# Designs tried in a protein design chat: VH-VL binders against TATA-box-binding protein (tbp). Part 28

Target 1, 182 residues: TATA-box-binding protein (tbp), of Cenarchaeum symbiosum (o74045)
Amino acid sequence: MLDPRTRPRVVNVVSTSDLVQRVSAKKMAAMPCCMYDEAVYGGRCGYIKTPGMQGRVTVFISGKMISVGARSVRASFGQLHEARLHLVRNGAAGDCKIRPVVRNIVATVDAGRNVPIDRISSRMPGAVYDPGSFPGMILKGLDSCSFLVFASGKMVIAGAKSPDELRRSSFDLLTRLNNAGA
Short names: E, the ipSAE of ESMFold2; O, the ipSAE of ESMFold2 at other seeds; V2, 0.75 times the mean of E and O plus 0.25 times the DockQ between their complexes.

## First folded at step 15 (VH-VL)

Design r4 (from q3 with light chain L94M; framework fv_disitamab; at its last look DockQ between E and O 0.89; V2 from the best seeds 0.00; counts 0 for: pae E 2.1 > 2)
Fold by ESMFold2, look of step 15:
Structure r4 (fold): chain C 182 residues (1-182), chain A 117 residues (1-117), chain B 105 residues (1-105)
Amino acid sequence: as target 1 above (182 residues)
Amino acid sequence: EVQLVQSGAEVKKPGATVKISCKVSGYTFEDYYIHWVQQAPGKGLEWMGRVDPESGETWYNQKFKDKATITADKSTDTAYMELSSLRSEDTAVYFCARWEYYDFDYWGQGTLVTVSS
Amino acid sequence: DIQMTQSPSSVSASVGDRVTITCKASQGIDDYVAWYQQKPGKAPKLLIYYASSLQSGVPSRFSGSGSGTDFTLTISSLQPEDFATYYCQQFYRMTFGGGTKVEIK
């Protein structure tokens, strides 16, 4: 049997925030650690990457920001706060506060063995498994979560909006797999 | 328990090269950046650069970009820093540290590199 | 670039004294300051992160405060084991203050 308490490994966190102001394209074009070119980006956004960031922050002229590529919520929010500081320090935005929001957590779980998804998928309500189209079994989980389960025992959990939701969804997934005869 | 264990002290002649290792345990190596920090004798701490163990991507403090080469080997959970063309002013303790986005929460014990004729 | 200026460079105090160490950023950096303790011959140890959050296992006599440009580390009742050098650090440019040596008299 699979261990329902196997901890998922976070591989990507997407978070957003809004500066609630327009951002200066001219200042972004001149800033260090920022890639902005009106001809290249259509003038709508710049990308901030600093030495501390695991991923990057997209900054829209509207003031909206998207953090991607961080491996924890702490780092994902940190990227947004750092991007705000960078914009303010370089005069691209006025001083402000932001309220980051998690949009998506993607994590993996490894069973450490093969899982007979071709046999157990019929025992799992709502499972979608069509190996001719996609090699994994697709399940819906708690609220916003979706699961992918592969015969190798590799699994993906996507759509969680908090570490607690991710943990509960991982437990739910593994318990359901066990009950189906995994 | 999270640990960062560095290689032992080195004594080198001017012009030589040294490679310092930093082996981690107690966590998934690929999940955290490893940074390197210099402390010259009687001086403070100075950030040198970092590596993403997952991708091998590096970023250097401009001051050290021609002195240090930072790498990671995810098959052995070990980060490395090579110092080239050693001079007497490179005599220092060198630390590796784990980046927890806002701070360095775990540090290696330090490696003394002494450069003398 | 953003400089971190610590003061004082050293302080002598008795057991039980309140010790305050300051760190001033040349430009506003919000709450993005960490504090470290380093004893002779040892690696730095994280005490405070995000300006005021106490790291696990750190005695409650240590506290941090401030935002913007002015930050403080306070030891409310100095103990003999608190002999050390203390560093502030800002994450944005990953630079350290010059350090403050605390000597027990």
Scores: ipSAE 0.546, ipTM 0.819, lowest interface PAE 2.1, mean pLDDT 90
Fold by ESMFold2 at other seeds, look of step 15:
Structure r4 (fold): chain C 182 residues (1-182), chain A 117 residues (1-117), chain B 105 residues (1-105)
Amino acid sequence: as target 1 above (182 residues)
Amino acid sequence: EVQLVQSGAEVKKPGATVKISCKVSGYTFEDYYIHWVQQAPGKGLEWMGRVDPESGETWYNQKFKDKATITADKSTDTAYMELSSLRSEDTAVYFCARWEYYDFDYWGQGTLVTVSS
Amino acid sequence: DIQMTQSPSSVSASVGDRVTITCKASQGIDDYVAWYQQKPGKAPKLLIYYASSLQSGVPSRFSGSGSGTDFTLTISSLQPEDFATYYCQQFYRMTFGGGTKVEIK
């Protein structure tokens, strides 16, 4: 039996924000910790990565920003705030406020043992398992969450929009696996 | 509880190499960056660099990039910093610290490296 | 890049005194400032994050304030265990202030 209270480990958070102004391509091309090349992606965006960032921030010349690769919501929002500060300090944007929004949380759960997905997939409503195409079992979860479950006992939860939603989805996944004979 | 435990004090001659360890417990090592901070005797704190324990990716303060080599071994939950070509000016306490975006919430106890003739 | 200037460099104070330490950033950093306490022979300890939020387990006599460029750490009634050096830090480029030593008068 799996422990439904096993805490999921967050591996990626995607968040967004908007500077509500254009960002200077010229300044982005010249500033440190920023990759910007007009020949790349049509000059539409630059990428900021500083020493403190786990992932990076994509900055569009429109002023929209996307934070990826952070391992917590705190770090994901921190990357957007740091990117904003970096742009302002280097003259690429004017001073502004931002309001970050979580778009996606991806987390893993490890059962610590094999899970007999070949045996239980037919007992789980909506489960998709075709090992010739993909080695894991695919499930829909609560709200917009999706689950991947591998025979090794590794599991992935994607699509959560808050830590609370992630917690509930993890509990739901593990409970459903137990009920199916995992 | 979260702990960062560093290796013990070292006394070295000029020109030598030292490797300081920082063993982590109480959390998932791969989830947080480990940073290194120098404190020369009677002086303040100076950031040296950091490692991502998941990927091994590093970033150095330019002042230290030719002096320090920072690594992580996720099989033993241990970060390392190697200091090469030691000089008397490298005498300092060296700290490892966990980055909790915005601040350092947990620190190792420090490792005194003394470089003397 | 961003410089953090602490003042004073040292304070001579008695138990029960109100102690105020300031930290000035060379450019605006909003409220992303942390404060650390370091006792002799020990590692720094996080006291305050986000300029004014107390870290868990830190006594309420410690408080932080400020935004933009000017930040303050206050100890409302100094205790014997508070004699230490205090550092501010901003998260951008991991920049520390020079430190303020609080000494017994």
Scores: ipSAE 0.612, ipTM 0.843, lowest interface PAE 1.7, mean pLDDT 90
ESMFold2 (binder alone), look of step 15: mean pLDDT 90; pTM 0.911

Design r5 (from q3 with heavy chain Y102W; framework fv_disitamab; at its last look DockQ between E and O 0.87; V2 from the best seeds 0.00; counts 0 for: pae E 5.4 > 2)
Fold by ESMFold2, look of step 15:
Structure r5 (fold): chain C 182 residues (1-182), chain A 117 residues (1-117), chain B 105 residues (1-105)
Amino acid sequence: as target 1 above (182 residues)
Amino acid sequence: EVQLVQSGAEVKKPGATVKISCKVSGYTFEDYYIHWVQQAPGKGLEWMGRVDPESGETWYNQKFKDKATITADKSTDTAYMELSSLRSEDTAVYFCARWEYWDFDYWGQGTLVTVSS
Amino acid sequence: DIQMTQSPSSVSASVGDRVTITCKASQGIDDYVAWYQQKPGKAPKLLIYYASSLQSGVPSRFSGSGSGTDFTLTISSLQPEDFATYYCQQFYRLTFGGGTKVEIK
């Protein structure tokens, strides 16, 4: 049987915040660790990547920011705060505070063995499994979470909005797989 | 329990090369950056550079970019720093540390490298 | 490019004394400051993060304060195990202060 307490490995956190001000495109184009090109997305955003960032931060001229590619909520929020500081120190934005919000956590779980999704998919209400189209079984979880389960035993959990929700969803997924005969 | 265990002290002659290891345990190696910090005798702490164990990407303090080569081997959960063309000024304790984005929450025990003529 | 200037460079104090260590950033860094304790021959140990948040397992006699450019670490009642060197650190450019050695008087 699968261990329901197997810890999911976070692979991506998306978070957002708002500077509540316009950001200077001219300053972004001139500052280090920032890529800005008028040909990209109509010149409406730049991308900040510093040595400490696992992913990057998209900064829109409107002041909206999106953090992607971080492997924890702490790092995802850190990317937004660092981007804010970087913009302020380089004169691209005025001094401000931000309130980051988690939008999506994606994590993986590895059962360490094959899972017979071809046999158990019919035993799981709401499961979608069409191997001609996609090799994995798709399940809906609690709240906003969705699951992908592959025959190899690799699994993906997406849509969690907090580490606690992710933990609950992972436990729920593995328990439901066990009950279906995995 | 998170641990960073470094290789032992080394005594080298000027011009030599040394490679320091930093083996981690108690967490997923690929999820956190590993940074290296120099502490010269009787001096403070100075950041040298870091590696992303997932991708192998590195970033260096300009002062050390021609001195240090930082790598990671995710098959053994071990980060390395190689110091080349050693001089007496390179005599120091070298620490590896885990980056928790805002701070270094776990440190290796340090590796003393002594360069004597 | 942000410099961290730490003072004093050393403090002679007795057990039970209040000790205050100051760190000044060359430009504003909000509360993105960490404090470390280091004993001779040992690795640094994280005490305070976000300028004032106490790391798990650190005694409550340690406290941090400050925002912007001026930061302090306070030991409210010095204990024998607190004789060590203390470093501040800012995350933005990974800069450490020069250290403050707390010695027994």
Scores: ipSAE 0.121, ipTM 0.673, lowest interface PAE 5.4, mean pLDDT 88
Fold by ESMFold2 at other seeds, look of step 15:
Structure r5 (fold): chain C 182 residues (1-182), chain A 117 residues (1-117), chain B 105 residues (1-105)
Amino acid sequence: as target 1 above (182 residues)
Amino acid sequence: EVQLVQSGAEVKKPGATVKISCKVSGYTFEDYYIHWVQQAPGKGLEWMGRVDPESGETWYNQKFKDKATITADKSTDTAYMELSSLRSEDTAVYFCARWEYWDFDYWGQGTLVTVSS
Amino acid sequence: DIQMTQSPSSVSASVGDRVTITCKASQGIDDYVAWYQQKPGKAPKLLIYYASSLQSGVPSRFSGSGSGTDFTLTISSLQPEDFATYYCQQFYRLTFGGGTKVEIK
């Protein structure tokens, strides 16, 4: 039996925010910790990475921002707030406030053993397992979550919009696997 | 509970090398950066650099770029900082600390390195 | 680089006194300031984050305020265990203030 309270490990959080103003491409090209390349996306964005960031922030000249690569919601929101401050201090944007939004949390769960997905997939309603196309079993979870379960016992939970949703979805996944004979 | 446990105090002669360890427990090592902070005797705190334990990627304060080498071993949940070509001005307490974006929420107990002839 | 200027460098105070420590950033950093307490031979301890949010387990006599460039840490009624050095820290360039030593009078 798998322990349904096994804690999922967050590996990526995607969050977004909007400065609600245009961002100066000229200023982005000149400021530190920013890569601006006119050959990428027609010069419509730059990338901010500072020593404190686990990932990076994409900044569009429209004012839209995307944070990727952070391993927690706090860090993901932190990247957006830091990018905002960096842009303002370097004159690339006017002072403003942002309201970050989580778009996707990806986490892993490791059973620590093999899981017989070829045997149990037929006993799980809605499971998709076609090893000729994809080596993992695909399940839908609570709300916006999807699950990938591999024979190795590695599992992926994607699509969560909050840490609470992630925890509930992890519990649901492991309980359903146990009920199917994992 | 989250803990960062550092190796013990060292006394070194000028020109020597020291390697300080920082072993973590109570959380997943790969999920948080480990930063290193110098505190010279009677002085304040100064940031030295950090490592991403997941990838091994490092970022250094320019002042310490040629002095310190920061690494992580995720098989033992341990970060390391090696100080080379020690001089008397390197005498300090060295801390490892966990980065919780904006602040350092957990610190190692510190390692005193004394450099004297 | 953002410079953090901490004032005063030391304070002599009695148990029960109200103590206020200030930290001034050379450029605006909104409310992204942390405050630490450090006793001799020990690691810094996080007290306040986001300028005014109290870290779990920290006594309510500690409070933080400020935004932009000017920040304060206040100890409303100094206790014997509060004699220590206090540091502000700003997130943006990972820099610390010079410290304020709170000593018994």
Scores: ipSAE 0.267, ipTM 0.723, lowest interface PAE 4.4, mean pLDDT 89
ESMFold2 (binder alone), look of step 15: mean pLDDT 90; pTM 0.902

Design r6 (from q3 with heavy chain Y33W; framework fv_disitamab; at its last look DockQ between E and O 0.05; V2 from the best seeds 0.00; counts 0 for: chain humanness VH .578 < .582, pae O 8.6 > 2, placed apart)
Fold by ESMFold2, look of step 15:
Structure r6 (fold): chain C 182 residues (1-182), chain A 117 residues (1-117), chain B 105 residues (1-105)
Amino acid sequence: as target 1 above (182 residues)
Amino acid sequence: EVQLVQSGAEVKKPGATVKISCKVSGYTFEDYWIHWVQQAPGKGLEWMGRVDPESGETWYNQKFKDKATITADKSTDTAYMELSSLRSEDTAVYFCARWEYYDFDYWGQGTLVTVSS
Amino acid sequence: DIQMTQSPSSVSASVGDRVTITCKASQGIDDYVAWYQQKPGKAPKLLIYYASSLQSGVPSRFSGSGSGTDFTLTISSLQPEDFATYYCQQFYRLTFGGGTKVEIK
């Protein structure tokens, strides 16, 4: 039987925030650790990647920001705060407060063994499995979460909005697989 | 109703320290920054610095960086500004103000600090 | 950093006059200007934000205009209670203008 308490490993967190102001394109073009080119994306955004970031932050001229590639919520919010400070210190934005929001947590779970998805998919309500089209079984989880389950025992959980929601969704997934005979 | 209530007037001798309080009510203290503004007698307004009550992060006007220390206490919903090594030119009214994105929408009543012998 | 040059430094006007006060920024700041009124012995009061948006509870005789580097506060019909000093303020480096004292003639 699969261990429902297996801890999911976070591989990506997407978070956003809004500076509630326009950001100076001219200043972004001149900043260190920032890639901005008017010819790219119509000049609507730049990218901030400092040596300390796991991922990067996209900064839109509108003041909206997207953090991607961090492997925890804390790191994802840290990237947004660092980007804000970088913009302010370089004069691209005025001094401001931001309120980061988690948009998506993607995590993996490894069963440590094969999972017979071709056998159990018909026993799981709502499962979508068409190996001619996609090698994994697709399930809906709690709230906004979705699951991908592969015969290798690799699994992906996407759509969680918090670490606690992720943990509950992982437990739910593994329990449902056990009940279906995994 | 949003209110910022400052501590009372102070009379200090040169070289002393003063700590001005700014207690807020009517909103969640952590949600807005608190700034401090000096107004010398007969003069205009001059920004001194600010604190983010949520994180404790501060930013200072370079002129006041070595004079003022700004803090926030979330447990009492109170911001503080300490002025050290007071001199006669530090005689002024000091305001705290709530930062609303681009402007100061609510102000404390001001605290007069008089530095004299 | 960004200097705000406020003009005039004082104005003497009669009740009912139209009063204009200007602020000029040394660099473009779009519409990120606020205007404050301060009466003697009182804290400043926000009148106008975003260059032209009227703060709640402020009389409609006050209006703001401008964008970029040049901004104006207008009192369309001066009232006795409008005796005060008026300040502009820019956002990026939190600089106030020098103030404009409005005196009734």
Scores: ipSAE 0.026, ipTM 0.593, lowest interface PAE 8.1, mean pLDDT 88
Fold by ESMFold2 at other seeds, look of step 15:
Structure r6 (fold): chain C 182 residues (1-182), chain A 117 residues (1-117), chain B 105 residues (1-105)
Amino acid sequence: as target 1 above (182 residues)
Amino acid sequence: EVQLVQSGAEVKKPGATVKISCKVSGYTFEDYWIHWVQQAPGKGLEWMGRVDPESGETWYNQKFKDKATITADKSTDTAYMELSSLRSEDTAVYFCARWEYYDFDYWGQGTLVTVSS
Amino acid sequence: DIQMTQSPSSVSASVGDRVTITCKASQGIDDYVAWYQQKPGKAPKLLIYYASSLQSGVPSRFSGSGSGTDFTLTISSLQPEDFATYYCQQFYRLTFGGGTKVEIK
């Protein structure tokens, strides 16, 4: 029996914010910790990665920003706030406030043992398991979440928009697997 | 639950090398960066550098870039800092600390390194 | 680089006193300041993150305030266990303030 209270490990958080102003491409090209290449996406964005970032922040000339690669919501929002400060201090943007929004949380759960997905997939309504095309079983979860379950016992939860939603979805996944005979 | 346990105190002569360990437990080692902080006797805290245990990527304070070498071993959940060409000015307590994005939420107990003739 | 200037360097105070410690950044850093307490022979302990958020398990007599360049740590009613050195820290280069030693009067 899987423990439904097993805590998922967050591996990626995607969050966004908007500076509500244009960002200077010239200033981004000159900034430390910023990569700007006009050959990439028509010069529409730059990438900020400081020593303090787990991931990076994409900054569009439109003022929109995307944080990826952080392993917590706190860190993901922190990356957006740091990118804002970095842009303002280097004159690439005017001073402003941002309101970060979580777009996607990806987390893993490890059962620590094999899960018989070949046996249980038929007992789970809506499960998709086609090992000829993809080695994992695919399930829809609560709210916006999706689950991938591998025979190794490794599992992926994607699409959560908050840590609470992630925890509820993880509990739901593990409970449904147990009820199917995992 | 979360613990960072450092290796014991060291007494070294000038010119020697020391390697300090920081073994973590209670969390997944790869998920958090490990930073190192120097505190000389009677002085404040000074950041030295950090490692991302997942990738091995490091970043150093310029002051310490030729003094310290920071590494991580995922197989033993242990971060290391090696100090080379020790001088009396390197006498200090050295801390490892877990980075919880823009602050340090857990610290090792500190390792006293004494450099004496 | 962003310099953190902490004042005062020391405070002599009695149990029950209100203690205020300030930290000034040479440039605006929003609310990305942390505060630490360190007792002799011990590792620092996180008290406040994001300028004003209390770390779990920290007594409510500790509070943080400020944004931009000026930040304050306040101990509303000093207790015997609060005699320690306090450090502020900013992000980017992980720079610490010089410390404030709170001593018994």
Scores: ipSAE 0.015, ipTM 0.580, lowest interface PAE 8.6, mean pLDDT 87
ESMFold2 (binder alone), look of step 15: mean pLDDT 90; pTM 0.909

## First folded at step 16 (VH-VL; framework fv_disitamab)

Design s1 (from q3 with light chain D31N; at its last look DockQ between E and O 0.88; V2 from the best seeds 0.00; counts 0 for: pae O 3.8 > 2)
Fold by ESMFold2, look of step 16:
Structure s1 (fold): chain C 182 residues (1-182), chain A 117 residues (1-117), chain B 105 residues (1-105)
Amino acid sequence: as target 1 above (182 residues)
Amino acid sequence: EVQLVQSGAEVKKPGATVKISCKVSGYTFEDYYIHWVQQAPGKGLEWMGRVDPESGETWYNQKFKDKATITADKSTDTAYMELSSLRSEDTAVYFCARWEYYDFDYWGQGTLVTVSS
Amino acid sequence: DIQMTQSPSSVSASVGDRVTITCKASQGIDNYVAWYQQKPGKAPKLLIYYASSLQSGVPSRFSGSGSGTDFTLTISSLQPEDFATYYCQQFYRLTFGGGTKVEIK
């Protein structure tokens, strides 16, 4: 019944990059679109959010950067590149190249109907379902992915490191649910 | 496939308010920012601001922050821009556009607002 | 803040001509430049993204090049439907160039 080729909807991408240089705290404190306060989080990082960003970029004084809240890999990498340009333009960092890396993709799949997880969980090896503790069925997927499946038919895929891995894991999840009688 | 359809042309007197709609179809409204761009007669394109349809969060070009109010209604897949206290220099075509994080890949057809006294 | 400077402001050309339009950023923006075509009374249409990548459905006579601060849009053999105004745009600070009007000579 479930279509294994259903496109998962990406809701969050975490990516990282490294400027391989220290970032000026003084410059971050003074530049627009950046929140830096030495009294907050030990002064170890600032947060860049610009009009184009869906999420934000955390910039550590070490030069490490974390992009969160983007709804695609393209946007997640775009946030890191924009943050780099913003830092360079404002003199907080020297010009450099970065190589963004995807760390986590979280996506949802909606069956559009209830899924009888109380009935099918016993038919799925390795499934964990204890509604007294957590309302969803937990499954381990391909590679680094994990699945949450709720009785409402909403599903969450987390831990994918690429769009291809996400697609394969989504196919795997839906196929396994069909085989178990979903 | 992907479409952004704007409300029709408006003729207003100075001091009036206008609200322009931008209805989207062919994709999930909440997944992409909607930006607004002004083009005054015979002039180029100028970015005005944008909304995140998921959260309702807005960001405005400083030039337009006291002129424009941008909103999104995800129950109708429609973004809006309201222009207040209209003056003759607000006469322009106003576009909505979908943000694809480096560029605008789809645009509304534009809405001409004419302010004449 | 920074400007995107397009040149020329206008060019008169004949069908079949090679047309080159330039856009200069006041600071480096890598290859994050887009080019748009706008015909009178119409919305802008995306032609080129990432400085040189051709948008789907755009004729191959359009090409883009450049990195850093200097960017070029080229129309290799001008067609009647190419008479329009062309804009560059950079994603940082959401700014557009002033436009280049390509007119029939």
Scores: ipSAE 0.647, ipTM 0.856, lowest interface PAE 1.6, mean pLDDT 91
Fold by ESMFold2 at other seeds, look of step 16:
Structure s1 (fold): chain C 182 residues (1-182), chain A 117 residues (1-117), chain B 105 residues (1-105)
Amino acid sequence: as target 1 above (182 residues)
Amino acid sequence: EVQLVQSGAEVKKPGATVKISCKVSGYTFEDYYIHWVQQAPGKGLEWMGRVDPESGETWYNQKFKDKATITADKSTDTAYMELSSLRSEDTAVYFCARWEYYDFDYWGQGTLVTVSS
Amino acid sequence: DIQMTQSPSSVSASVGDRVTITCKASQGIDNYVAWYQQKPGKAPKLLIYYASSLQSGVPSRFSGSGSGTDFTLTISSLQPEDFATYYCQQFYRLTFGGGTKVEIK
């Protein structure tokens, strides 16, 4: 049986925040660690990546920011705070506070063995499995989460809005697979 | 338990190359950056650079970009730093450290590199 | 970039004393400061992160404060095991302070 307590490995956290002000395109174009080109997307955003960032932060001229590619909520929020500091210190934005919000957590779980998705997919309500189109079984979770389950035992959980929701969703997925005969 | 274990002390001649290892255990190697920090004898800590073990992407402190080459080997959960064209001023203890975003929460024990003629 | 200046470079103190170490940033860095303790021949050990958050397992006699440019590490009642060198570090641009050696008086 699959161990429902297996800790999911977070591979991407998307978080957002709002500077509640416009950001200077001129300053973004000139500052280090920032890619901005007015010919790209009509100059609507720049991308900040510093040595500490696992991913990057997209900064819109409107003041909206999106952090992607971080492997934890702490790092995802850290990227937004670092981007804010970088913008303020380079004069691209005025001093401000931000309130980061998690939008999506994507994680993987590895069963460490094969999972017979051919056999169990018909026993799981709402499961979608069409190996001619996609090699994995697709499931909906109890919350906003979605699951991908592969015959190899590799699994993907997406759509969690917190680490606690991710943990509950992982437990739920593995329990449902066990009950279906995995 | 999270642990970073570095290779042992090295004595080198000027002009030589040294490669220091930093083997991690107790967590998924690919999930955290590994940074390298120099401490010259009797001196403070100075950040040298880092690697993303997932992608192999590196970033260097400008001071060390021509001295250090940082790599990661996912198959052995080991980060490396190679120091080239060694000079006497490169004599130092070199630490690897795990980046927990905002801080370094776990450190290797340090590797003394001595450069002498 | 942002320079971190620690004061004092050393301090002589007795067991039981209150010890205060400061770290000043050349520009504002909000509260993105960590503090480390390093004993001779050993790796640094994280004490405080985010200027004032105590790392798990660190004695409560250690505390941190400050935001903006001025940051302080305080040891409320110095113990024999606290004789060490202390470093501040800011995460934006990854800069350490010069260190403060706490010595036996």
Scores: ipSAE 0.337, ipTM 0.753, lowest interface PAE 3.8, mean pLDDT 90
ESMFold2 (binder alone), look of step 16: mean pLDDT 91; pTM 0.914

